# Miniprotein binders against f4hyd7r31to219, part 9

Target 1, 189 residues: f4hyd7r31to219
Amino acid sequence: DKIRLSAKRDAKEDEGEELPTELNTINSAGGFLVVSPDKLSVKYTNTNLHGHDVGVVQANKPAPIKCLTYYFEIFVKDSGIKGQIAIGFTKESFKMRRQPGWEVNSCGYHGDDGYLYRGQGKGEPFGPKFTKDDAVGGGINYASQEFFFTKNGTIVGKIPKDIRGHLFPTVAVHSQNEEVLVNFGKKKF

## First folded at step 16 (miniprotein)

Design pe
Fold by ESMFold2, fold request of step 19:
Formats: sequence, C-alpha cells, structure tokens
Structure pe (fold): chain B 189 residues (1-189), chain A 80 residues (1-80)
Amino acid sequence: as target 1 above (189 residues)
Amino acid sequence: SPAEEARKALDEAKSYLEQAKELAEKGDYRRVIRLTMEAIERAYEALEIAEKLGDEKLAEEAWRIIREAYRLMERARRLS
C-alpha cells in the first residue's frame, strides 16, 4: 500500500500550506445532508424526492499543491437505499446538489456502478462497485497529472487529470441513509 | 490590473523554475524541491487570474510551468 503511505508522507512534508482537515459546512446542501459535529462524517437526510438533490460536501481547504501527491479516504458506514456514494475532486465553485463528475471541472468515482465521472457526459467503466464497510481513497499525482482511486488499500484505477487549478476533496451522498466517514490523513490509512 | 498581477506572478514562477533547473545541474536537490514549490505556487496564482479573465494563452503558459515544475520536483525527490 505504497500509494497510501507515499501520499501521507508528502502532505506531511508541506510546511507552508494549509491542509484539508474537515468537511466544509458553509456550502453544504441544506436539507439533504447532516455533517457530524466533528465535521468528519456526512449522512443523507431525506428520501431523495428529486434526482438532483445530492448531498455534496467539499473539504474546508483545497488539496495542497506544493507536494507530489495528495490522498484522502472515506469509509462507507451505510450505503443507503441506492448506494450512490461518491468520492472525488471539484473546483471551489462546483455546483452544489450535483455528484462529483456530473459537471465539468469535477471528477468522481461512484459506488453504485463503479464508474468514473469526469464531466464528459456519461460515466465510464473504471473500478469495482463499493459499498458498506469499504474504505475508498481518492488522490492526485501531480507529477503525472492523474487522479487515482483505491478500494480497501488497493489502487483500482488512474485517469488523466484534465482539470487545472485548485481542487477540493469532495464527498457525496445521494439516497436515504447513505453515510460516510472521511479521513483526511489524521488517522493512519 | 489583474492581467499585470497574473503576468508578474508568472514571471516570478519562471524565475524560480529557471533557478531550480540550474541547481539541479549542480546536484542541489534540496533547493530544487524548495524552488519548484515556489514556482508552482506563483504559477497557480497566475493560472487562477488568467482563467477568471478568460485569457487562455496566459492560462496555458502558467499550466505548462506548473507541469514542468512538478516533473523537476519528482526527479529531484527521486535523486535524494
């Protein structure tokens, strides 16, 4: 699990840059999600009466750029009724109430189909589905300009990063009772 | 103006990157890593402004510097 360890070491060595530490509650979608008091977990809070009612949450800071790699994980505590949990990266101005990867300037690995979405219309076959009790990671390799994702410590795929500029670690929940815990690196991966 | 700010940031990024390249020839990889980090930071500033202005030429210049700096940093990190 060298990717997990390498990414953690690189982020730790960046003395001059603020790191993601918690979920951003200022821009969270009201009525679709609840972020825990410690701001490290999120749960979808209604029956998804509208298909666009995504509970999307960005980290409080963008991924650091003064390093070669960045990486964070989610743990799927509850895959809910539809398993539409996603992990990815989005620009600061990403449209709230959308899954990461549905719009341009975003990328997302989705649990219900295992597809990668990167603002190109339909999702692409990419990795395994993921569900309850899975640990899923998302990262950036800046030297190769790739996004990479893991499931339970194993890399499942890499994709060219065609998005310029600062990107925020992003998590989404989208159906009743979906719930994830987020690890920005404070806990050992 | 925003355009002048972006050009200044990009020029500083280019300067840091050129200094890093010279230090790489001398084997001072610790300083290469530090200078590439500075180059990246300044070039990201230029990139953000350029994208807000819709100045694609300036944005691509900044992005090229960013990618080059990352590649140099990777080489320096590998060489110790």
Scores: ipSAE 0.792, ipTM 0.922, lowest interface PAE 0.6, mean pLDDT 86
Fold by ESMFold2, last read:
Structure pe (fold): chain B 189 residues (1-189), chain A 80 residues (1-80)
Amino acid sequence: as target 1 above (189 residues)
Amino acid sequence: SPAEEARKALDEAKSYLEQAKELAEKGDYRRVIRLTMEAIERAYEALEIAEKLGDEKLAEEAWRIIREAYRLMERARRLS
């Protein structure tokens, strides 16, 4: 779609800024997840008894700011026992073991309920649920200061971005066997 | 000092933005895009320092420059 094409064009033109290329294995909650050797996939490897042991991981670099749009995708390889996969954006200091959007200054679109979480204590109705074999995208429109999300190439919602400063692409897995592949733009969207 | 560094970064961002506005009036949109990128980078530096200091007035000022620069960059992209 034009959003995905625009984000790709902007990233190409911003040669002076370091871009997200892989998942950050430093400071991750490694006991709850395993990141693949190529650092482009993550799987939840633990049993979760009460919901606080989230396998959250950030990209190795924040989203670029010298562009109008940023965008990345995940592919849900396995929705696991509870389907609690999330995609979103977080500040560098985001608490490990938390879903994106559970804390202030973060935002997350969650697959199990289709809700948007943005640090308000609970989620709000937002888009469709997503599960195994779905491609789900998250992006920033800097001109409008919005987060936007896609499912299978179609925008499903936009939300005002009232978070200042650098933000990291973030993915989370939260129940047994949840697994996602991440595409930071090396492969066509 | 950090406060002086933040003010310096913000003043430079404002200067880049004003230069970009002048070039936009002349239709030099490629340079507008480059200057707005520089304004954004310097204003983000100011914002980061202001947030660390808890200086909300400086942070808000930097944020307004950032949003204005993005708006001008978007216009330049459409017109080029």
Scores: ipSAE 0.798, ipTM 0.925, lowest interface PAE 0.6, mean pLDDT 86
Fold by ESMFold2, look of step 17:
Structure pe (fold): chain B 189 residues (1-189), chain A 80 residues (1-80)
Amino acid sequence: as target 1 above (189 residues)
Amino acid sequence: SPAEEARKALDEAKSYLEQAKELAEKGDYRRVIRLTMEAIERAYEALEIAEKLGDEKLAEEAWRIIREAYRLMERARRLS
């Protein structure tokens, strides 16, 4: 299935709901990442000495709720030393030193193993690994209450959304030189 | 109080959803979509407060309304 989300963004503006447009630099994890001046890219800035040294960042607004579908993408510019890049969704209060999906109330698709993490202590086989030059998307289907993820424009998996409430688009980088660009819909998918 | 605010928001969400159902019977799917959006917004407000209070009963009520509103919105979009 191909993703058709551009027209829905225009309709959301008519309903007065604020949309994610950039990465939130106020809540970004200290010391593990740097966000670009345009707030649309992030790079891991530290050596990974422990599994909890994650550079995680949320969008500046939660995914809109007055719509049937939400979707955003990352582009993997550099998969770094370990390729531990993740895309997902988290509650506002998510621990900013954790990969999305390592805690309850979060979900994440991880590039190094292709697994889905959803707060169950370990990942589940889910989709292909992803690495440098891949475009990877994450979305919410509100009617079916599912998260879905894409790789290079095609859906690779869907999982029940067992998390209630507002959710923030979330990106993580976790090993030296990992770098991603984020597309919140200003560019055609 | 937060509990009163949550109940008020939930009651408004229920009212919007009932109005949307009535309009769906009349085939006014544009207004159905608009009213389900309002129901979802108000129910999310109730859900947020309920979760902060640890009031699972209220949270479940809000979540039920949200899911029903999304399904009605999907039907209205399909039919319009």
Scores: ipSAE 0.817, ipTM 0.931, lowest interface PAE 0.6, mean pLDDT 87
Fold by ESMFold2, last read:
Structure pe (fold): chain B 189 residues (1-189), chain A 80 residues (1-80)
Amino acid sequence: as target 1 above (189 residues)
Amino acid sequence: SPAEEARKALDEAKSYLEQAKELAEKGDYRRVIRLTMEAIERAYEALEIAEKLGDEKLAEEAWRIIREAYRLMERARRLS
């Protein structure tokens, strides 16, 4: 559909708001992941068999609110051992080392099962699985108060957004060698 | 005080929203869009403070203003 172009147009009409431009290394789970020097990619490097730590990284700024739609993408460069990659949105206070959607005040679309997690217990069937070489997007439609997600440019699902307040674009990696590139809109989607 | 700051922000948001509604009646949709953006920003400030204080009534009031402003902005975008 035209979601990629619409999201880019909306972001350009954003007056005076600071926009997400890079991954936030202060809020990252720094013991188990590496954020690239340009802060636009993240790789899970942990090999600890007894660890269940998730490499969660938020954007440096919350999604803008003075617009009707916000959208960003990840590209799965390496699906790693288990393919436990997620894209979503979290509050600033989100617990480090948790997948988006595992805790309240968060939402996440997960590649290994295709489920949507939104802090209400279990994940729910939602969209296709996604893996290496997929481009996966996450967005907010403020007028309808929905999260929506895409796979390779196609909307795969929408869910009610029952979270008030500012939300950060969030990505997560969780098994050895999982790696994603993040596009906050500087490059065409 | 935080409660006074939240009420002030919400009152400003309401004022921006009312001005936006008046301009929508006049067909000035570019200004409607700008005013709804200001209303949203001020109402989010009120919402953030209200949630920190645990004032659920104030938070819900701010959230209603936010949703109304988004609906008006969407209408103005379509009519532009």
Scores: ipSAE 0.791, ipTM 0.925, lowest interface PAE 0.6, mean pLDDT 86
Fold by OpenDDE base, fold request of step 19:
Structure pe (fold): chain B 189 residues (1-189), chain A 80 residues (1-80)
Amino acid sequence: as target 1 above (189 residues)
Amino acid sequence: SPAEEARKALDEAKSYLEQAKELAEKGDYRRVIRLTMEAIERAYEALEIAEKLGDEKLAEEAWRIIREAYRLMERARRLS
């Protein structure tokens, strides 16, 4: 409650900045994922044939910068075959076939192992795994320059934010039938 | 030029940050918060141009201003 309330207070003082509101369907790799018509859910519909056949999607706008804290959530509707769902932050130039955190200048918390990825090619122990019916959040604390992640309303960890510039909320799916809903703040967290 | 634009944005960001510091000493925390937001916005513009130009020195300077502005914003919010 208090953390979700503080993040909501901080985001309400955003005088005139365009917030993330929907998934960007223009730059999404349409070969591996389907974004819903409302642009608030993503599903992996293909067979995972290669480790690089990642269904990754960004928000339509970067995280706001005229605030102290930004936060968004996903809800795992279906964990699919492998539950290789990731949440994180990426730059605009991010390769749309990679998991967040597999590339330099990206960060991702992954559901299958609970590891954090920060472009180092290897995940590090971070938090619990997450699967079907879990709500998972990703956030930025600009004052401390940290990323933080949540599971079911509890902070699972924080890391230094070593990435400069605008960052996009990013979600990835990687195995058949993985489906997530995204909440950019239109719904109560 | 893009380089001149980046420098202008950085100088504006610095000006907003200095004004915010002066107002923080006066206890006008509401205006401090607004000025730090302006400083952050202009410094992000400078950073983006600097990164595109490969001017790492300018990028580092912009990023320093951003970090300082956020720290001041946080302080002002705690005191408001």
Scores: ipSAE 0.870, ipTM 0.958, lowest interface PAE 0.4, mean pLDDT 91
Fold by ESMFold2, fold request of step 19:
Structure pe (fold): chain B 189 residues (1-189), chain A 80 residues (1-80)
Amino acid sequence: as target 1 above (189 residues)
Amino acid sequence: SPAEEARKALDEAKSYLEQAKELAEKGDYRRVIRLTMEAIERAYEALEIAEKLGDEKLAEEAWRIIREAYRLMERARRLS
């Protein structure tokens, strides 16, 4: 798998940057989610679903910028009752309790509809839906200034990256029992 | 001041990028890669400050430098 291998090599050659290694537990608001003790998995624990009760979590560090590519994956352990799992990128000041891509300066690939959301009001058709037992990846190609996403090791789409500045790997869970494992590259893709 | 810090960072980024272009002409692609990384880091610092100040012109200048540095780094990686 050339994409996964290339992203791993780039991350290892990075100079003097701190890399994402775990989920940020300081900003996990409101009882909507639980992050595991190793900070590499998250589960939605709320039974009351409203549009503003998203369990969104950023990585502890932004994606490195002194490299040509960045890439991370999630594994969908449980798609819950609605399958509203998302992977994407957000600015540091992203409003928590929102899906990645619902606000400007963010993007997200969503499992329940396969749509891409990039802060432009509504989602757009993009790739396949994804659900339990899928591995889904998100990445940045800095040379082309694109976001790209994968499903089970295959690129499903690329979009222009119109967002400037530091971006955080971001995952979201949004309905009862949704649960994902996050791989920031420490484990072989 | 933040504006002076942003301008200084941007000027340093431009200097790193110009040095990288000169080294690319000499075929020293390892140094090109290192200098473009420095240019990117400094330009990102300028961009961050410019966005906090609401200085869109400065932010766009920083972003232009960042994109050019990435293109040069990619070429250097291919040629090295």
Scores: ipSAE 0.809, ipTM 0.930, lowest interface PAE 0.6, mean pLDDT 87
Fold by OpenDDE base, last read:
Structure pe (fold): chain B 189 residues (1-189), chain A 80 residues (1-80)
Amino acid sequence: as target 1 above (189 residues)
Amino acid sequence: SPAEEARKALDEAKSYLEQAKELAEKGDYRRVIRLTMEAIERAYEALEIAEKLGDEKLAEEAWRIIREAYRLMERARRLS
């Protein structure tokens, strides 16, 4: 609650910066995922699962910088076969076949193991697993230079933000029928 | 040149940050917040160009300004 209220306040005080509002579909339409027409949902539809066959999607805009805190959420509508859903932040140059945190200059909290990934390909224990009907949030505290993640409105952890420059809210799905809704602040968190 | 543009952006960011510090001493926290936002924006522009050019020194300097501006913004918001 307090985080959601703070993030909404900060986003209102941001004069003239374009906020993330929808998913970027330019690199998602012909891949392993389908983005909904409203660009606020993503589903993994592929049956051929390889470690590089990740359905990843970024927001249309980077996280705003003229604020102290940015925050967005996903809602897991379906955990699919494996629940290999990730939320995090990536640079614009991020490879759209990898989970957040599997590449340098990215960070992701993963639902199947509850681990944090931050560019080394090896996860570290971080928070609980998340699955169907969970709301999971990702945020940036710019004052402390930290990433933080939430599950069902509770902070599950924080890590140093060592990544410089603009970062995009990023979601990944990796197994059949994984489906998430994204909330960039248009809905009540 | 991109390098000159980055340096200009960095110098503007520094100027905004110094103005924000002066206003913080006067207790004008609303203007401090605005000036820190301007400093952050210009410093991010400098950072982006510096990273494209591979000028790590300029990138580090821009990032220092960004971090300082956020700390000042946070302080101003706490006092407002």
Scores: ipSAE 0.870, ipTM 0.957, lowest interface PAE 0.4, mean pLDDT 91

Design pe
Fold by OpenDDE base, look of step 17:
Structure pe (fold): chain B 189 residues (1-189), chain A 80 residues (1-80)
Amino acid sequence: as target 1 above (189 residues)
Amino acid sequence: SPAEEARKALDEAKSYLEQAKELAEKGDYRRVIRLTMEAIERAYEALEIAEKLGDEKLAEEAWRIIREAYRLMERARRLS
C-alpha cells in the first residue's frame, strides 16, 4: 500500500514528462508473443523450442526521470507450462528474445526461480517465486539509485541501480500459455 | 557537434544544480524541486550523447550531476 501510494504521488508531480502507458508492439519479439489490442497484456502462444525464444516486450516510453520513484506492476493471469515470467528494466537497445537481466544493462526478477538477473550468466537469490494470480511490481528509487521489486504489494528486495540512462519497463514470457496483464498506473494497483 | 551539445547540456545541468543548492539554503524547496528536475533532464541529455560518443569521462560527470540532483530533490521534498 505505501509503495503504491508513494509511486502515485510522485508520478503526479512530473509536469510534462511522458509516462509509460502501454506495451510497445513495434519492438516486440514477433512470433513468440501476442500483445492484446489494448496493449496491456502479453501472452506466449508458441512452444518454447529454444532458450532464446523469449517473448519480451518493453513499455512504449521509458520510466520517467523527473521523479524520485517510478513503479509498474504485472498481474500473472496464467503461469503457463513453466512460469518463466520476468519483470524488469532494460535499455532501448535491449535485444529481443532475451529475459531481462540476461544481457548487460538490464535487470529482471524471474518468477520460476525467484532470482534476480542483472547481466550476469547466473541469477542470484532474491525473492519468492511468483505464479498465477500474483501481482508483481518493479520500481526505481532514483534518490537511492536502487531497483526494487514487489510481490502482492510487499517489497521482496532491492538492488543497486548500476545501469545508467533511460530504462524501459520490461516484461517477458517464455513458456506456452504464460499470460500477464500490465499496469502502468492507469488502474488501481 | 554532438560533443559540443553534450558539453552545453552538462554545463546547463550544473548551472541548474548550483541554483538549486542556493535556493535550498534559502528554504525555497518548491523551486529547488523544479531546478533539480531541469538539471536531471539536461544531464540525461548529456549522458546519452556521451554514451553514443564513447566519452566515458563526460558520461561519468553527467551521472554525478544526476545523482546529486536526485539527492537534493529528495531533501527538498522532505523539507517542503
Scores: ipSAE 0.866, ipTM 0.956, lowest interface PAE 0.5, mean pLDDT 91
Fold by ESMFold2, fold request of step 19:
Structure pe (fold): chain B 189 residues (1-189), chain A 80 residues (1-80)
Amino acid sequence: as target 1 above (189 residues)
Amino acid sequence: SPAEEARKALDEAKSYLEQAKELAEKGDYRRVIRLTMEAIERAYEALEIAEKLGDEKLAEEAWRIIREAYRLMERARRLS
């Protein structure tokens, strides 16, 4: 995949920046998710009875800025009972227990409807749904100031990035048994 | 003060960007890329402080420098 190869090359040019390498277990959203010991997978452990009980987790570092492109992937190991898995980007102060894109200064591509959410109260038609066994990517093109997303190596859409400042790769799980693996680039995409 | 630190960081970012533009005229695209990275880093520092202070004018000024630096970096990458 050309986008995957481009992202790898650009990442090597951010000399000295600390890169996202694992999920942030110190500031995890409430008690309704569990992060694996290697900090590269997350599973929703709560029964989803309330819309505000989102299991959201950020990477341990923001996306690097001394590069033209940033990219990471999730793999959907289990789409759970509702398939409400999301991939996106959030500010450091993002409100926990919220899906990426439900609040201003965030965006998220959601598996259950294929919509993009970017803090405007509702989702927008955007790409295909994604579910179990799909690899889904999220990225930033800094020169064009766009977010872009992929499904199984193919770009599914781009949207303007109206958000300034440092952004954290973010994943969310939101219904019983949803589980994702996260690849910050240490494994070949 | 935080406001003085933000202004200092932004002024340094502008200086790096101007130097990068000068080197681009000379075709030294490797140094252009490195200088735009420095400009971006310093401007992000200014942006972060400006946002904490609620100084929207300073934040937008830093953001314009960041976007310009990224465009120059992309151009230098294509030419190098």
Scores: ipSAE 0.811, ipTM 0.929, lowest interface PAE 0.6, mean pLDDT 87

Design pf
Fold by OpenDDE base, look of step 17:
Structure pf (fold): chain B 189 residues (1-189), chain A 80 residues (1-80)
Amino acid sequence: as target 1 above (189 residues)
Amino acid sequence: SPAEEARKALDEAKSYLEQAKELAEKGDYRRVIRLTQEAIERAYRALEIAEKLGDEELAEEAWRIIREAYRLMERARALS
């Protein structure tokens, strides 16, 4: 509750920055994922699963930098076969066939193991796993210079913001029938 | 040049941050918020250019200004 309230308060005072509003379909991993016509949901449709067949998509805009806190959520509609859903932040140049956090200058909270990935070869214990019917959030606290993640409205962990520059809200799906809805703030969190 | 642009952006960021500090002492928190937002924007421009150029010193200085501006903004928002 407090985080969702703070994120809404901060977003009103940000004069002049464009906010993330929808998924960017132009740079999506075509062939592995389908983005809905409203650009607010993503589904993994591929049956062939190997480590590089990641369906990753970014927001259309980077997170605003003139606010104290940025926040977005996903809702897991279907965990698919493996529940390898990730939420995080990536640069514009992020490789569109990787989980957020598998590459340098990215971070991601992953649902299958609950680990945090931040460009290291292995995930770190971080929070609970998440699956179908979970709401999972990712945020940036610019005052503390931290990334934070949430599950069902509760903060599950924080990490130092060691990634510089503009960062895009990022969602990934990796196994058949994984489907998530994205909320960039148009709906009540 | 990109380097000159980065340096100019950084100098502007510093100027806005110093103005914000002076206004914070006067209790003009609304203007502090605006000036810190300007400082952050310019410092991020400097940072992005510095990262592209591999100028670690400039990147560190830009990042210092960003962190200081956000802390001042947070205080101003809490007092406004």
Scores: ipSAE 0.112, ipTM 0.589, lowest interface PAE 2.4, mean pLDDT 87
Fold by ESMFold2, look of step 16:
Structure pf (fold): chain B 189 residues (1-189), chain A 80 residues (1-80)
Amino acid sequence: as target 1 above (189 residues)
Amino acid sequence: SPAEEARKALDEAKSYLEQAKELAEKGDYRRVIRLTQEAIERAYRALEIAEKLGDEELAEEAWRIIREAYRLMERARALS
C-alpha cells in the first residue's frame, strides 16, 4: 500500500533513466518457456521438472538506480502443476536455467513454498505461498538497502540487499502450464 | 585503462556528493537530489569496473559512496 505508492512515485520521478518495460527475449531460455508477443507474459512449456530447466526471464533493462524505491508485479494466471513460480532480482549474468535465489547474486520469493532464496544455500521461511490469481510484487528500497515483496498489495517481508551493482527484475516458471503476466508499472498496481 | 576509468568515476562521484552536502546545508534540496543522482551513477560505474577487476577495496569505496548518497537523497526528498 504505502510501499506500492512510493515505488510508483519514484519510478515516475526518474524518467531520465531507461526503465524496465518488457521481458528480454534475446537471452532468455527459449526451450523452457514462451514469451508473449507483447513481451509482458511468460508460460512454461516443458514437462521436465529437473532443477536445471527453469524458465527464467529478465526485464529488458535493470531496475533504475537514480531513485529511492523500485517495484514491479507479476500476476499468476496459471500456477501449473507444481506452482513453482518466482519473482526476484538477478545480476545480468545470472544462469537462466536456475530459479532466482538459487545462485549467488540473486534473490527470489517462491510461490510453491513461500520461501525466500538469496544465494546462501537453502531457502528460508519468509511469507505465504502464492498461486493462481495472486498479484505478487518485488521491490528494492535503496535507502535501506533492502529487498521487499508483496502479495496482493500486502507486504510479506523485507530482507537485507547484500548484492551490489545493477539488478534486473526477474520472473521464473518451472512446471507445466505455469503462466504469469508482468506489470512493470504501465498498469496501476 | 579500466582501473583509471574506475578511479575517475569514483572521484567524480565523491565530488558530486561533496557538492550535495554543501547544498543540503543551504537547503537547496532539489539540487541535492540531482547531485546525489549524479554521484550514484558515477559510483555505480566505478563499482561495476571494480568488480570486473576483482578490486574489492575499490568496490567497497564505491559502495560506501552509493549508500551515503542514497541516505542524503532520502533526507532531501523528505525536506523538499
Scores: ipSAE 0.813, ipTM 0.930, lowest interface PAE 0.6, mean pLDDT 87

Design pg
Fold by ESMFold2, look of step 16:
Formats: C-alpha cells, sequence, structure tokens
Structure pg (fold): chain B 189 residues (1-189), chain A 80 residues (1-80)
C-alpha cells in the first residue's frame, strides 16, 4: 500500500522524461495477440500449439530512470484456459515470443504458478498465483536495486535487480482468451 | 567515436555527482536531487554505449556512478 503510493509520487517527479503511456504495437507478437485500439489492453488470440507461442508486448517507452521508484499495474480481465499471464521487465532487445523471465536480462512474475522467472533456466517460488479479477503490479526500486511485485495492492515479494540499463514494462499472455488491461499510472492505483 | 562519446558522458556524470555531493554538505537537498538526476541521465547514456561496444569495464564504471547517484538522491529526499 505504502510502496504503491510512494512509487506513484516518484513517477510524477520524472516529468521531464518520456514515460511509458501505452503498449508498443510495432514489434509485438501480432500472430498470438491483439492490442486494443487505445493500446492499453492485450488479448491472446490463438490456440497454444507450442510452449513458445507467447504473446508478449513491451511498453512504448522504458521505465523512467530519473526517479527512485517506478511502478505499473495490469488487471486480469480473463485468465484464459491456462492462466499463463505474466508481468515484468525486459531489455529493449528482448526476444519476442518469450515469457518475461525465460531469457537472461529479463524478469517476470507469472500468474499460473506464482513463480518468479529471471533468466536462470527455471522459475522460483515467489508469491501467490494470480488470476481473473486480480490487479497485479510490477515495480523497480532504484535506490535498493530491486524489483518488487504486488497483488491487489499488497507487496508479494522483492528480488535483487541484477539487470543494468533501460528496462521496459512488459506484459505477456500465453493461452487462449487470456486478456489484461494495463495501467501505466494515468489512473490511480 | 562511440567510445569518446561514452567517456565524455561519463565525465559529465562524474562532474554532476561531485557537485551534488558538495551541495549536500551545504544542505541544498533540492539541488542535490536535480544534479543526481543529471548524473544518472549521462551515466545511463555512457552505459548504453558501453554495452553496445562490449566494453564491460566502461559499463561497470558507469553503473557504479549510477548506483552512487541513486543512494545520494535517496539520502537527499530523506533530509529535505
Amino acid sequence: as target 1 above (189 residues)
Amino acid sequence: SPAEEAREALDEAKSYLERAKELAEKGDYRRVIRLTMEAIERAYRALEIAEKLGDEELAEEAWRIIREAYRLMERARQLS
């Protein structure tokens, strides 16, 4: 609760930077997802034929760096047939069609198992599962160099951030009918 | 050259950080915060170039400046 409010205040203090405002529709996994016209929601449109048929999308800008914290949320509108929704952070060059955290230099909190993935070959027990009607947040604490995640306003965990450089807010959908709404901070958390 | 651009950006970042430390001693925490933001911006630019060049020594140098600037910004926010 306090960390969500603190992250919101810090984000306002970096008004001189270009901020994430919408999903990046230019280099998304268009064959596996559709992004809404307002670019604030995404839905998985295909059947999941292979484990790497991931609909992944980055924000249009990296998280701001001239601040102590950054934070964004997703809302799970539909957990689909497998609930394989993820929220996290990735480098600009992240390999599309991969879940955040499956590759090095990425981090992801996954709804179907509640695990954290951070490029170590497998997931780690981390937080609760999340599903339909949950609000899930992801953030960066630059002072402590940690990623943190929330579920329904409550911090579920923090992990060391061993990734340098600009990072993009990232969302993934991975099974039929999974759908999320994204809040980059224009709406109160 | 990219290497010269990265070194120049890093030198600017160091200069901003040193000035921020001086202002912190004088209690001007609002300006400390602003100068650490400038240091972070320049050091991130140096880091970005260094990573593209594969120059890990330069990247680590930039990263140390970035972390120090964040720690100073945090302290300034607490004291202001």
Scores: ipSAE 0.818, ipTM 0.930, lowest interface PAE 0.6, mean pLDDT 88
Fold by OpenDDE base, look of step 16:
Structure pg (fold): chain B 189 residues (1-189), chain A 80 residues (1-80)
Amino acid sequence: as target 1 above (189 residues)
Amino acid sequence: SPAEEAREALDEAKSYLERAKELAEKGDYRRVIRLTMEAIERAYRALEIAEKLGDEELAEEAWRIIREAYRLMERARQLS
């Protein structure tokens, strides 16, 4: 609750900074991922699952910087076959078809194992797994320079934010029928 | 040049940050918050250019300003 309230207070449009509002469909890996017409949900539709056939999508804008805290959430509508859903932050140059945290200058909290990935090739124990009907959040605390993640409104962990520059809210799906809704603040967290 | 633009942006960021520090001493926390936002914006511009140029020294300096500005912003918000 306190985090969600803080994030709403800090995400003021009043500062003339463009906020993340929708998923960026232009840079989406076509063929693995379908973004809804409203650009607020993503589904993995591919049946041919290779390790690099990740449906990853970024927000249309980076996280705002003229604030102390940024936060966004996903809602897992369907965990699909494997529940290999990830939430995190990536740079603009992030390679499509990768899970957030598999590449340098990215981080991701993954639902299938509950591990944190931050470009080291191996995940580290971090939080609980998440699946269908879970709300999972990702945030930046700029004052402490930390990433934090939530499950169902509770902080599950924090890590140092060693990544510099603008970061994009990022969501990934990787197995058939995985579907997530994204909330960039239009709905109550 | 991009390098000149980055240095100018960094100098502006430093100027905003120093001015924010002075106003913090005076207890004008609302203005501190605004000036730290300007410092952050300018320093991020400097950082972006520095990263493109591969100027790690400039990038580190910009990042130092960013971190300091956020700490000051947090303090000002706590006191306002």
Scores: ipSAE 0.865, ipTM 0.957, lowest interface PAE 0.5, mean pLDDT 91

